VHH binders against TATA-binding protein-associated factor 172 (BTAF1). Designs and how they scored, part 20

Target 1, 176 residues: TATA-binding protein-associated factor 172 (BTAF1), of Homo sapiens (Human) (o14981r1278to1453)
Amino acid sequence: AFLNKYKLHGILCDDMGLGKTLQSICILAGDHCHRAQEYARSKLAECMPLPSLVVCPPTLTGHWVDEVGKFCSREYLNPLHYTGPPTERIRLQHQVKRHNLIVASYDVVRNDIDFFRNIKFNYCILDEGHVIKNGKTKLSKAVKQLTANYRIILSGTPIQNNVLELWSLFDFLMPG
Short names: E, the ipSAE of ESMFold2; O, the ipSAE of OpenDDE; V2, 0.75 times the mean of E and O plus 0.25 times the DockQ between their complexes.

## First folded at step 13 (VHH; framework vhh_gefurulimab)

Design G3 (from G1 with I100Y; at its last look DockQ between E and O 0.63; V2 from the best seeds 0.47)
Fold by OpenDDE, look of step 15:
Parts: structure tokens; C-alpha cells; sequence
Structure G3 (fold): chain B 176 residues (1-176), chain A 124 residues (1-124)
């Protein structure tokens, strides 16, 4: 993928929700596979496995998990549906090491930010990422605490002609 | 190949200080949690301290206030500053990494890579 090749972060805009989801899955699967193979061969540090994170609206977390299962073997992507009440999420935290992809809603990530901010992710994908356009919200501040090699924002809505909103998005993509 | 090499161990009197170092190769410390464990003769290996990828730190109750874990990303190294050492701190100290979890997994099973260890002896 272009973004991976050039170590870039970016915004993917697509009117078709399935299209951007599938594209993201392909990027994730391809990179995880490539990294795993390369690490097995070379034992290079940059190829060591890291999990990826998909953050999305709560209505789409199940969809992401299903689509990953549909298009990708568990050998390449093994998603964890990180959802449910706090007690359940604690249980799921103990299972995270068995997975290379975590799918969670924005609210869940916000609530469990102390957990998520202490994981270095390979990819961090924000589905419907325009929700963080307001940089002053607790959600935006939480999401911006996430660390990843690659950051991607998916949005089906056009980017607003507001410099502050645009800056908030790019602040996530290119922190610091 | 992933390698961890501890150093800095030695003989020290009670109340003394030591600084342990762990040099890593084959991986990047900052991407994963790193930890110090110790094993005294005849005892099980026990958790001492961890620094998580996000920078938070955790300490065993027995070393809180006396030990400080840190890392240097540029040097890809892990450190353990040990102050106010006690006889019960005598052990082989191990550097460990490979976990990206937080904050509760402090068992040996949480970490995939281990150093050979460095001996710390606290004795009068």
C-alpha cells in the first residue's frame, strides 16, 4: 500500500463503507503477513509483531470483525471484538496477546484509554474518523493518546472547510 | 536474533545502590513492555518492575520507592536503578520484553524474551 510504502499517514475518503473497510483489511492483512514472514526470516526489529487497532462507531464493531473473518484467515488477522461491560473488557484484556487486531468503539477506547495508550500499535484506523474533528472533546484527546506506526482515518463524509477541524485530524495523523 | 544482555550486577552492602542495564538487539524496546525479574536461590522468579510501551511504570510492592525502571530508546536499553538495597534483594536479575500488554500482566508468561541474568548480592 502507498501509505505503508512511504511511511505515511492518511485519510481515506470513500462513499462506500464496504470499500474502505475491505481496503483497510487488505492493508492490515498484507502488512501483518509480510512482517511476520520477514521477521521469521531476518529477525529484524522493525518486523516484530505488533497488534493493530480499529476504532469505529459501536454499530460497526461487529461488522468489522465479521468482515475480517470473511476476507482474511485467522492466520493473518485474528480480530478481538473488544466490547461489553467493564468486567467483560477486563477479561478481554487478558486475551489481547492472542490477537493481532483489536476492534473497539470510540467510547470504549475513551473509557479504557489507559489500557490502549500503553500499547504500541502497528496500525491505528479510525473509522468514521471525522468524529474527532473537534479537538477539544474528551474523545479526541483520548484517541490522540494512541500510538501507532501508521495512522489512518476513514471517512465517508467530505472534509469540512474548517481549518481547526482539519488540524484536529492531522494532529492525530501526525502528532507533535 | 533477539538478544538481551544484562549488566551492572555485583556485590553491594545493605543500604547501597546499583544500576542494572539491559542492552537489547533484534527488537525495539519502545514498542513493547519491558520488565525486570529476579530469582533468588531456591525461589521462583518474581516480578520486580515493568515499563510499558506508553511509558507507565509498575513496581512490585517490595521494591516500591527504592527501585526505578527506565529506558533509553536511542540506546535501546533498559535500566533498573536500585537504591537502599537489602539482603532480601539478593538474586539474579533478568531483563525481559516482548509483551505489549498493560497494566496487569506481570507474570513470566507475559514476556517472550529474556536475558541471561546478572547477579546482585547484597551482603555485609
Amino acid sequence: as target 1 above (176 residues)
Amino acid sequence: EVQLVESGGGLVKPGGSLRLSCAASGFTFSDYAAAWFRQAPGKEREFVSAIWSGGDTTYADSVKGRFTISRDNAKNSLYLQMNSLRAEDTAVYYCATGSYLYPWQEGVEAFDYWGQGTLVTVSS
Scores: ipSAE 0.322, ipTM 0.691, lowest interface PAE 1.7, mean pLDDT 87
Fold by ESMFold2, look of step 15:
Structure G3 (fold): chain B 176 residues (1-176), chain A 124 residues (1-124)
Amino acid sequence: as target 1 above (176 residues)
Amino acid sequence: EVQLVESGGGLVKPGGSLRLSCAASGFTFSDYAAAWFRQAPGKEREFVSAIWSGGDTTYADSVKGRFTISRDNAKNSLYLQMNSLRAEDTAVYYCATGSYLYPWQEGVEAFDYWGQGTLVTVSS
C-alpha cells in the first residue's frame, strides 16, 4: 500500500490517513471561530452559531475527541463524545447545550437518527465515509437524513470509478 | 440583533381558542429550535411546546391534544394554536430559541433568547 491522495471537493482521500483528521479539525475550528466573531460583531443570521458533527467508526470516536483537545482550545471546539448504551446517550442528549461539536459512530447515529435529524449542523464530516457508498443500506439512508451547511467525506481508500457508488457519495454531498 | 416579539394574547372564555404569534428577526429562524413557555402568576416559567430544527414537535402533557405549535419559515414566525382553553392556561406566554439548542431539551436554561411575552387570560 502507498500514500494515495485525491483532493476532491468534499472528499479527502489519504491512503496513510496522515493529516486529514488535523486538516478537518483546522477547518472546523477556523470556520466556527469566524462565524462566532462575525455573529458577535454584526448579528447576521448566516453567522449565528451552529454545531458540527463528526461521524466515524466506533473505534475512532475517542481518537477524534482526543485530537480535537490536543489541537484546539475549548473556546474553538468543545467536543461531546456521544457514545454508550441508550440510557447513557439520553443523558448525553440533555448535556449537549454547551458543546459545538458532536462525535459519534455510524451505528449510534443510525440508532438515534431522530435526535440527529433535528439538528442543523454547520459541518457534517463522515470519517471512513465509504460506508455509505451503497445508497440502499439502512445506514446510508439514515446518514442521508442529516442536514448541514457543509459536508465532508474522509476516506483512506481511493475514490472508485463506479457510477452508482459515486452517485451515492454525491447524493450525500448535495442532498436532492 | 436576535429579536422575538409575541402577539395574539387576550381574554377568552373557557373552552375557547386563541392563536399566538412570535415574529423572529436577526437570524435564520428555521435553522434553530423554537419553543413556547408560559408563566402563571406566582409560578415558575414552564415548558409548553417546541418545534425542533428537523420539524418534529414536543408538547407538555398538560397541553397535548389541545395546543398545536407550527412555524412559517418564509415569515420567520412561530405560532401556537390553543384550543379548549382552561382557567389553568392563564399565563404570560413567551417564545424562545437558542444557539446549540439540541433536541428534547425543555428546561428554561437551555434557551438563550426570549420574547417579552403576551398575556393570555382564560376567565368567564
Scores: ipSAE 0.520, ipTM 0.820, lowest interface PAE 1.6, mean pLDDT 79
ESMFold2, look of step 13: ipSAE 0.382; ipTM 0.729
ESMFold2 (binder alone), look of step 13: mean pLDDT 80; pTM 0.822
OpenDDE, look of step 13: ipSAE 0.268; ipTM 0.666
ESMFold2 (binder alone), look of step 15: mean pLDDT 80; pTM 0.818

Design G4 (from G1 with S99Y Q105E; at its last look DockQ between E and O 0.69; V2 from the best seeds 0.00; counts 0 for: pae E 4.8 > 2)
Fold by OpenDDE, look of step 13:
Structure G4 (fold): chain B 176 residues (1-176), chain A 124 residues (1-124)
Amino acid sequence: as target 1 above (176 residues)
Amino acid sequence: EVQLVESGGGLVKPGGSLRLSCAASGFTFSDYAAAWFRQAPGKEREFVSAIWSGGDTTYADSVKGRFTISRDNAKNSLYLQMNSLRAEDTAVYYCATGYILYPWEEGVEAFDYWGQGTLVTVSS
């Protein structure tokens, strides 16, 4: 993908629905496959497996996992539905290494930010990412602590022409 | 090729301080967790400290408050500042890195790359 090749971050503002999700799944699957192949051949540390993270509204976490399962074999993408009460999430934390994709809600990521901030992700995708447009919220601050090679915001709603809101989004995409 | 090279080991008196270094090549520390392990004579290799990709740190109970792990991204180096050293701290200290999940993975098997080790001897 173009974003991967040039290490670019971006905002995808296509129509809401399967299109953005599927496109994202394809990008993730392709990159993880490529990375795995490169690591197998070269054993270079920079090609070491890294998981990707999809952050989305809680109503969509299951949908993401289902869609990944429909369109991608587990050998390419093996999603972990990171959800449930804190006790369950602790259990799931121990399983994360067995997966190359984590799907979690914004609230869950916020609550477990100490865990997530200490994982280097390949991709970090924010579905309905306009929710972090307010940079002052705990949520936006938490999400901005995530580290990833590539960052993508998916949004079906037009980004408001508020400079501060736009800056908050770009701050996520290009931290520092 | 990935390489980790420890240095800074030596003889020190109890209560003394020592700073270990680990120079990495072939990869970037900041992308992954890094840790220090140690192995005393006749004992198994044990976890000492880790610095996770996000910068958080974890310490074994036995070294908490005495040891400090840090990294220099520009130098691609890992450090272990050891203060208030005790005889029981005597061991070969190893630098390690890999894809590790905070905060739960502290086992030897979780790490993919290891240095050759540097000997720390605490003796009066």
Scores: ipSAE 0.180, ipTM 0.619, lowest interface PAE 2.9, mean pLDDT 88
Fold by ESMFold2, look of step 13:
Structure G4 (fold): chain B 176 residues (1-176), chain A 124 residues (1-124)
Amino acid sequence: as target 1 above (176 residues)
Amino acid sequence: EVQLVESGGGLVKPGGSLRLSCAASGFTFSDYAAAWFRQAPGKEREFVSAIWSGGDTTYADSVKGRFTISRDNAKNSLYLQMNSLRAEDTAVYYCATGYILYPWEEGVEAFDYWGQGTLVTVSS
């Protein structure tokens, strides 16, 4: 990715400019595009395509899917809205390999952790990540079983340098 | 480049044991699912066992309780401990892994990288 590794593993904060969701979409789209291009060239395991995961409150899962569709073509990010009762989620599990982004709520991830813990993700983004502040809860223990190359927690804390770098990345990814 | 090299095959009597090894290079083995398949003479290649990226294991019904899959991340290696061997276990055993291995995918088409195979013969 274009971003510094240190900034990719921290808490991404909103300012008055772009909003956390758009900044996260820029990071995902940029890195997924780069990894796909490198894998097509090299076939190296280090560059193998891996999906990304967004975990957020249940009221926000639809918003995430809508925002991805608004700002990215499905060629670059193809989200799966992982939601519904257990029988529907089992059906969705069979579709996961057709997508490079999964959007799910915290409770759904906790309930289906055996499925999610057995996938290696490129990015794991925790939106409103303060919900795991108590490490003893079942929710916190579940989300800590997730495996990803990079982990991002979205909160209200500002990160000015990351915002500027994200703007540059988004402009590169979507120049028009 | 991903490369898988099996070893440990051989001739063994019914009821005996054998341990297969698969050394991996060109990737971090623990990040992906890894599996054993086998192909008996005149048969299609069939699933034997897998260990998934989260550490869970699955087994074909025909080997459950007799075979144990394991992984050693420090040695970047996959193992199959085969106990209580039977004549029907005679086959070439293959180590496999693949791109985006979602849990519980057990078909040969889910795996892109294969070793050369190691022969296990259970006879006499």
Scores: ipSAE 0.197, ipTM 0.589, lowest interface PAE 4.8, mean pLDDT 77
ESMFold2 (binder alone), look of step 13: mean pLDDT 82; pTM 0.831

Design G5 (from G1 with A33T I100F Q105D E109D; at its last look DockQ between E and O 0.56; V2 from the best seeds 0.00; counts 0 for: pae E 8.6 > 2)
Fold by ESMFold2, look of step 13:
Structure G5 (fold): chain B 176 residues (1-176), chain A 124 residues (1-124)
Amino acid sequence: as target 1 above (176 residues)
Amino acid sequence: EVQLVESGGGLVKPGGSLRLSCAASGFTFSDYTAAWFRQAPGKEREFVSAIWSGGDTTYADSVKGRFTISRDNAKNSLYLQMNSLRAEDTAVYYCATGSFLYPWDEGVDAFDYWGQGTLVTVSS
């Protein structure tokens, strides 16, 4: 299969609402499958397992978990629905090793940033990522502490000045 | 090939200090959680300390305040400074790494790679 490399570091915009969640799931599943195959084949450390992270509005976390389960076998993506009160979230932190995808809301990531900043992610996907366009908010400052090999921002907003602000934040998060 | 090589073990008197080192090779060490475990004779391997990619650390209750974990990402090395050593600290100490470990997870199953171990003996 042919990996879509052009969508690995950028803003995935779906002006027509045709399925940016599904496109993102395909990108995640494809790269996780490729990494697993390369690790099995080569034993190379750069293919050592790393989880991916989806950050979205709280109303969408369940949707993401459901869509992954609907379209992808757990062999490729095994999501952890990172939600609930602080006591439950601490318990979920101990289960991260059993999953290769974490799905959490923006507020939860902000509140638990001490946990999330200490994980290197394969992909970090910001769904409805325009919410961090102002780099000075507490939320934006928390999200900037995340580290990942690849960063993707999903937005229903067409490329405009709003996209430029998101692109500026994306550039700030890039290594180098 | 991914390798973890421990060194710095030896014989030390109670109350003494020792510094263990773990040299990592064949991978980008700084991207992953690194940890120390130990195994005393007749016991199962137990968690000692871990350090996350971002530098946060955790310790088993039995070593808290006496041991300090650190790492040098430029040298791909993990360290354990062991102070105020006690006879009960006698064990083979292992270096380990894995991508999905949060420090509260003390289980050996969470780690992908292990060193061969270095013996620490605390004896008069």
Scores: ipSAE 0.011, ipTM 0.431, lowest interface PAE 8.6, mean pLDDT 76
Fold by OpenDDE, look of step 13:
Structure G5 (fold): chain B 176 residues (1-176), chain A 124 residues (1-124)
Amino acid sequence: as target 1 above (176 residues)
Amino acid sequence: EVQLVESGGGLVKPGGSLRLSCAASGFTFSDYTAAWFRQAPGKEREFVSAIWSGGDTTYADSVKGRFTISRDNAKNSLYLQMNSLRAEDTAVYYCATGSFLYPWDEGVDAFDYWGQGTLVTVSS
């Protein structure tokens, strides 16, 4: 993918829907497969297997998992639907190591940021990522603690011409 | 090429302190989880401590409260401050890194890269 090849982060603001989801899934699956092959061959640190994270509204977490299942075999992408009450999520945390994709809602990521911030992700995709446009919110601050090789914001909502809002988004995409 | 080089081992009396260092090359410590393991003579290699990419730390029960793991990003180094050392702490200490996930992957097989180790001997 273009973003991977050039080590780019980006905001995708085109019409959201199945197309963007599928495109993202393909990127994730392709990169995971490529990394796995390269790591098997070279054992280079830069190719170590890393999971990816999709953060989205709670109403879309199941959709992401379902779509992944439709288009990808578990051999390529094995998503974990990281949802439920805190007790359930603790259980799921122990299962994360068996998956290469975690799908979680913004609220869940915020609440469990101590868990997520200590995982190095390959991709971090923020679906409807305009929600972090306000950099002062707990959510925005939590999401910005995530570590990933590649960061992608998906949003169908036009970004307003607000410097602070844009800064918040770019701060996620290009931390430090 | 990934390389981990431990140093700081030596002979120390019970109750003494020692600080181990691990210098890394070929990757950046701050981006990954790093850990210390140790292997005593005739025993299996066991987990000692880890520092996760996010900076959180974990310790084996046997060293909790006595050992402190830390890293220096500028020096790309990992450290293990060992206080109140005991005879049972005698072992070869290894630095390791890998792609294991926070917070419970503490097995040897979770780490892909290892140093050669540094010997710590606690004896009166």
Scores: ipSAE 0.415, ipTM 0.719, lowest interface PAE 1.2, mean pLDDT 88
ESMFold2 (binder alone), look of step 13: mean pLDDT 81; pTM 0.829

Design G6 (from G1 with Q105D E109Y; at its last look DockQ between E and O 0.41; V2 from the best seeds 0.00; counts 0 for: pae E 9.6 > 2, unsure alone 64.1 < 65, SAP .709 > .668)
Fold by OpenDDE, look of step 13:
Structure G6 (fold): chain B 176 residues (1-176), chain A 124 residues (1-124)
Amino acid sequence: as target 1 above (176 residues)
Amino acid sequence: EVQLVESGGGLVKPGGSLRLSCAASGFTFSDYAAAWFRQAPGKEREFVSAIWSGGDTTYADSVKGRFTISRDNAKNSLYLQMNSLRAEDTAVYYCATGSILYPWDEGVYAFDYWGQGTLVTVSS
């Protein structure tokens, strides 16, 4: 993919919600396969398989998991629906290492940021990522602690042209 | 309940052949990668071969040209044809499936269903 080739981070905005999801799934699956092939060949540490993270509204976590299952076999993308009460999430934390895609809501990621910030992700995708436009929120500060090779913001709505809001988004995309 | 049951193991002379089978119940092989592993006495479990969901196959270098992995979806079974067997092939052979790994990952951790194993002894 273009973003992978140039190691770019970006914002994907279109009016087709399903289209963005499918495109994201294709990018994730393709890159995971590519990394796997390169690692198998080269055994280089930089090609080592890494999981990806999709952060989205709570109403969409199940949808993401379903869509991934619909378009990809578990061989390529094996999503973990990281949801439920804290006791359940502790159980799921032990399963994260077995999955190459984690799907979690913004609130869950915020609450469990101490867990997520210690994982190196390949992709970090923020669905409806405009929610972090306010850089002062606990949520924005949490998601900016995530580490990933590639960062993508998905949004179906135009982002308001507030300099501070825009900076907050770019701060996520290009930290430091 | 998901179960994998290996069969076909036994004693064979060097240069001989053996065909292992793995019958699955409780789930379908066709949706997942399936693999054979083996563990020799005093050694760690090692990758032998895999058949991926797309039908591609991979083999450990030590068995390339001698072993053939195949799958029968109708029988929900996995097979390992072992030819030109050597003493160093002696091990308990395990079938595994339910891959939750990256493609072509040969790690033990990447599979979530395992059989009980079948012993293959190659001895003169």
Scores: ipSAE 0.016, ipTM 0.314, lowest interface PAE 7.7, mean pLDDT 86
Fold by ESMFold2, look of step 13:
Structure G6 (fold): chain B 176 residues (1-176), chain A 124 residues (1-124)
Amino acid sequence: as target 1 above (176 residues)
Amino acid sequence: EVQLVESGGGLVKPGGSLRLSCAASGFTFSDYAAAWFRQAPGKEREFVSAIWSGGDTTYADSVKGRFTISRDNAKNSLYLQMNSLRAEDTAVYYCATGSILYPWDEGVYAFDYWGQGTLVTVSS
């Protein structure tokens, strides 16, 4: 029931049949803009802008960056495509403060978890989040170290219909 | 190459008016928030005004009611109408474009692109 009032590339986000990626982009852009406006008005630390993180399979990181650029004005979401060999990723780490959205693969987040755990995120989105259904993997344990105000899992499988998978995902959603 | 070029600066008397322009090229101007900043000699750069692509505006308290920011996305241009100028408005004025940011090093916006500045002098 949430209407996105911000202009996207030629569309208005009234279509509830839109894919999970577009719905996530609308949520990110709307909340980032709202927090920035509230901070400018109030100067409250709780409203201070924070970056968001999208974690997805490595073949999808480029797609996420493209979809953000396609559907959202850069003034609302300015994505950093966090990818490449370690040397390139170190260079990208120096650029993170110029962006409010980081898009990275699961393996890259695991490999660079010491970097990512030091950032407080507004949103942390796990695309194809069923990959952490085994809570004992190195990947699952790394992802649980991330700090965010809000955590969202996107999956093509029915998450609510598999109790064993839900235990691992619940630990991510509620890391207490 | 990304370029922002300010123009319209000059000498004006207190109480006078001046209109600044900023021409943008080499990028999709309408995708970014746009802003004016100013820097008096020996002082830190300070925020003046910003405008979103949808037309919403924000002003520093010191200029509210006297300055008006506007943009023309079709012409890739940003403007600042300055009325009721005071000696304290003397500064180099910069246009900038940017995105909403995170807080650990910068403020609400990251301004990725900056112009060279145009001097405004308010003196009798």
Scores: ipSAE 0.006, ipTM 0.352, lowest interface PAE 9.6, mean pLDDT 75
ESMFold2 (binder alone), look of step 13: mean pLDDT 79; pTM 0.799

## First folded at step 15 (VHH; framework vhh_gefurulimab)

Design H2 (from G3 with A33T Y102F; at its last look DockQ between E and O 0.75; V2 from the best seeds 0.00; counts 0 for: pae E 9.8 > 2)
Fold by OpenDDE, look of step 15:
Structure H2 (fold): chain B 176 residues (1-176), chain A 124 residues (1-124)
Amino acid sequence: as target 1 above (176 residues)
Amino acid sequence: EVQLVESGGGLVKPGGSLRLSCAASGFTFSDYTAAWFRQAPGKEREFVSAIWSGGDTTYADSVKGRFTISRDNAKNSLYLQMNSLRAEDTAVYYCATGSYLFPWQEGVEAFDYWGQGTLVTVSS
């Protein structure tokens, strides 16, 4: 993928939600497959598998998991649906190492930011990422604590012509 | 090639201090959780301390308040400052790194790469 090749972060805009999801899944699957193969061959730490994170509205977490399962075998992408009450999420944390993709809602990521911020992700994808356009919200601040090799924002809405909102998005994509 | 090389071990009296270093090569050390383990003669290798990629740290109860783990990204190195050393701290200390570590899972299986170890002897 273009973004991976050039070590770029970016915003992917598409009017069709399914298209964005599929494209993202393809990017994730391709990269994880490549990394796994390279790691198997070279045993270099830089190729060691890292999990990816998809953050999305709560109504879409199940959809992401289903779509991943539909298009990818568990060999390439093994998603963890990170959802439920706090007690359940603690249980799921014990399973994270068995997965290479975590799907969680914005609120869940915000609430469990102390857990997520200490994981180096391969990809961090923000679905409907325009929700962090306001950089002053707790949500935006939490999401910006995430660390990843690659950051992608998915949005079906046109980017508003507001410099501050745009800056907030780019602050996530290019921290520091 | 991935390499971890520990240094700084030696003989020290009880109450003394040592600073261990671990130099990493072949990868970006800060991208992964790094940890110190130790193994005393006749005992299993045990967790000492870890630093997550995000910078948070954790310590075994036996070393809390005495040991400090840190990382220098520019030097691609991991450190363990050991103060108020005790006889029971005598062990071979190992540097380790892996993709990530969770607070609930601090075992040796969490890490894929290990150094050769450096001996720390605390004796009067």
Scores: ipSAE 0.092, ipTM 0.555, lowest interface PAE 2.1, mean pLDDT 87
Fold by ESMFold2, look of step 15:
Structure H2 (fold): chain B 176 residues (1-176), chain A 124 residues (1-124)
Amino acid sequence: as target 1 above (176 residues)
Amino acid sequence: EVQLVESGGGLVKPGGSLRLSCAASGFTFSDYTAAWFRQAPGKEREFVSAIWSGGDTTYADSVKGRFTISRDNAKNSLYLQMNSLRAEDTAVYYCATGSYLFPWQEGVEAFDYWGQGTLVTVSS
């Protein structure tokens, strides 16, 4: 809530098992509801509907979709499970406007970066965000092309005191 | 309130040039895709060109090499430089914006807000 109110970015760590996935779902649902209400009242473009993106390991995309369904009705968050071979992903690209949340794996986002970099997201959440700790990889360079109002990294462990790892994560959180 | 206001239309001879402008207000223009469409008499509205929030541009085949889309985010303005104009370019030109656009999709359904249009007439 605090990070959203001031358009701040952050890293959520799982150091006490506090349910970072649930916390993220609450943040997404709350802000999407608030933006919809403000847009209906004011018609301000800064509240114009924008989708959010969750990027996670491929084995976790289904879990994210399931967790959203457990804790939110589709009127608050209606996820698109963006997965499959290239032909299926092209088909799914045509459905994105009907959803306010896209759930995709890191490799899929990298492979389809030309599609994703042209979308302005409300939230971009990196689950298991340590995968971009090496800022020189193709994956890290692709992920940093994503544009979002808010950027969150979810980690299962505390961030190490490696300057290059910290720099790569902050470079994503604070682009340009 | 989101507003898009086109200007720069007019009458021009074949081979001539025009520069269309679209002034945007009520939103953060740089965050969104902006596009030009046109509608000739008796025809459906057709895609001309788009510039995405990431800066990439696309063009309809009929205008590639003759038209150039650009934007000035500091002035909240979209432009279309039209060179080597032909009679078939005669149309009402519309400025449009939306939250995102699918790759290879050129349909009007991708855009949420539209201007009133500005008439371009190309005739000898």
Scores: ipSAE 0.005, ipTM 0.347, lowest interface PAE 9.8, mean pLDDT 76
ESMFold2 (binder alone), look of step 15: mean pLDDT 80; pTM 0.819

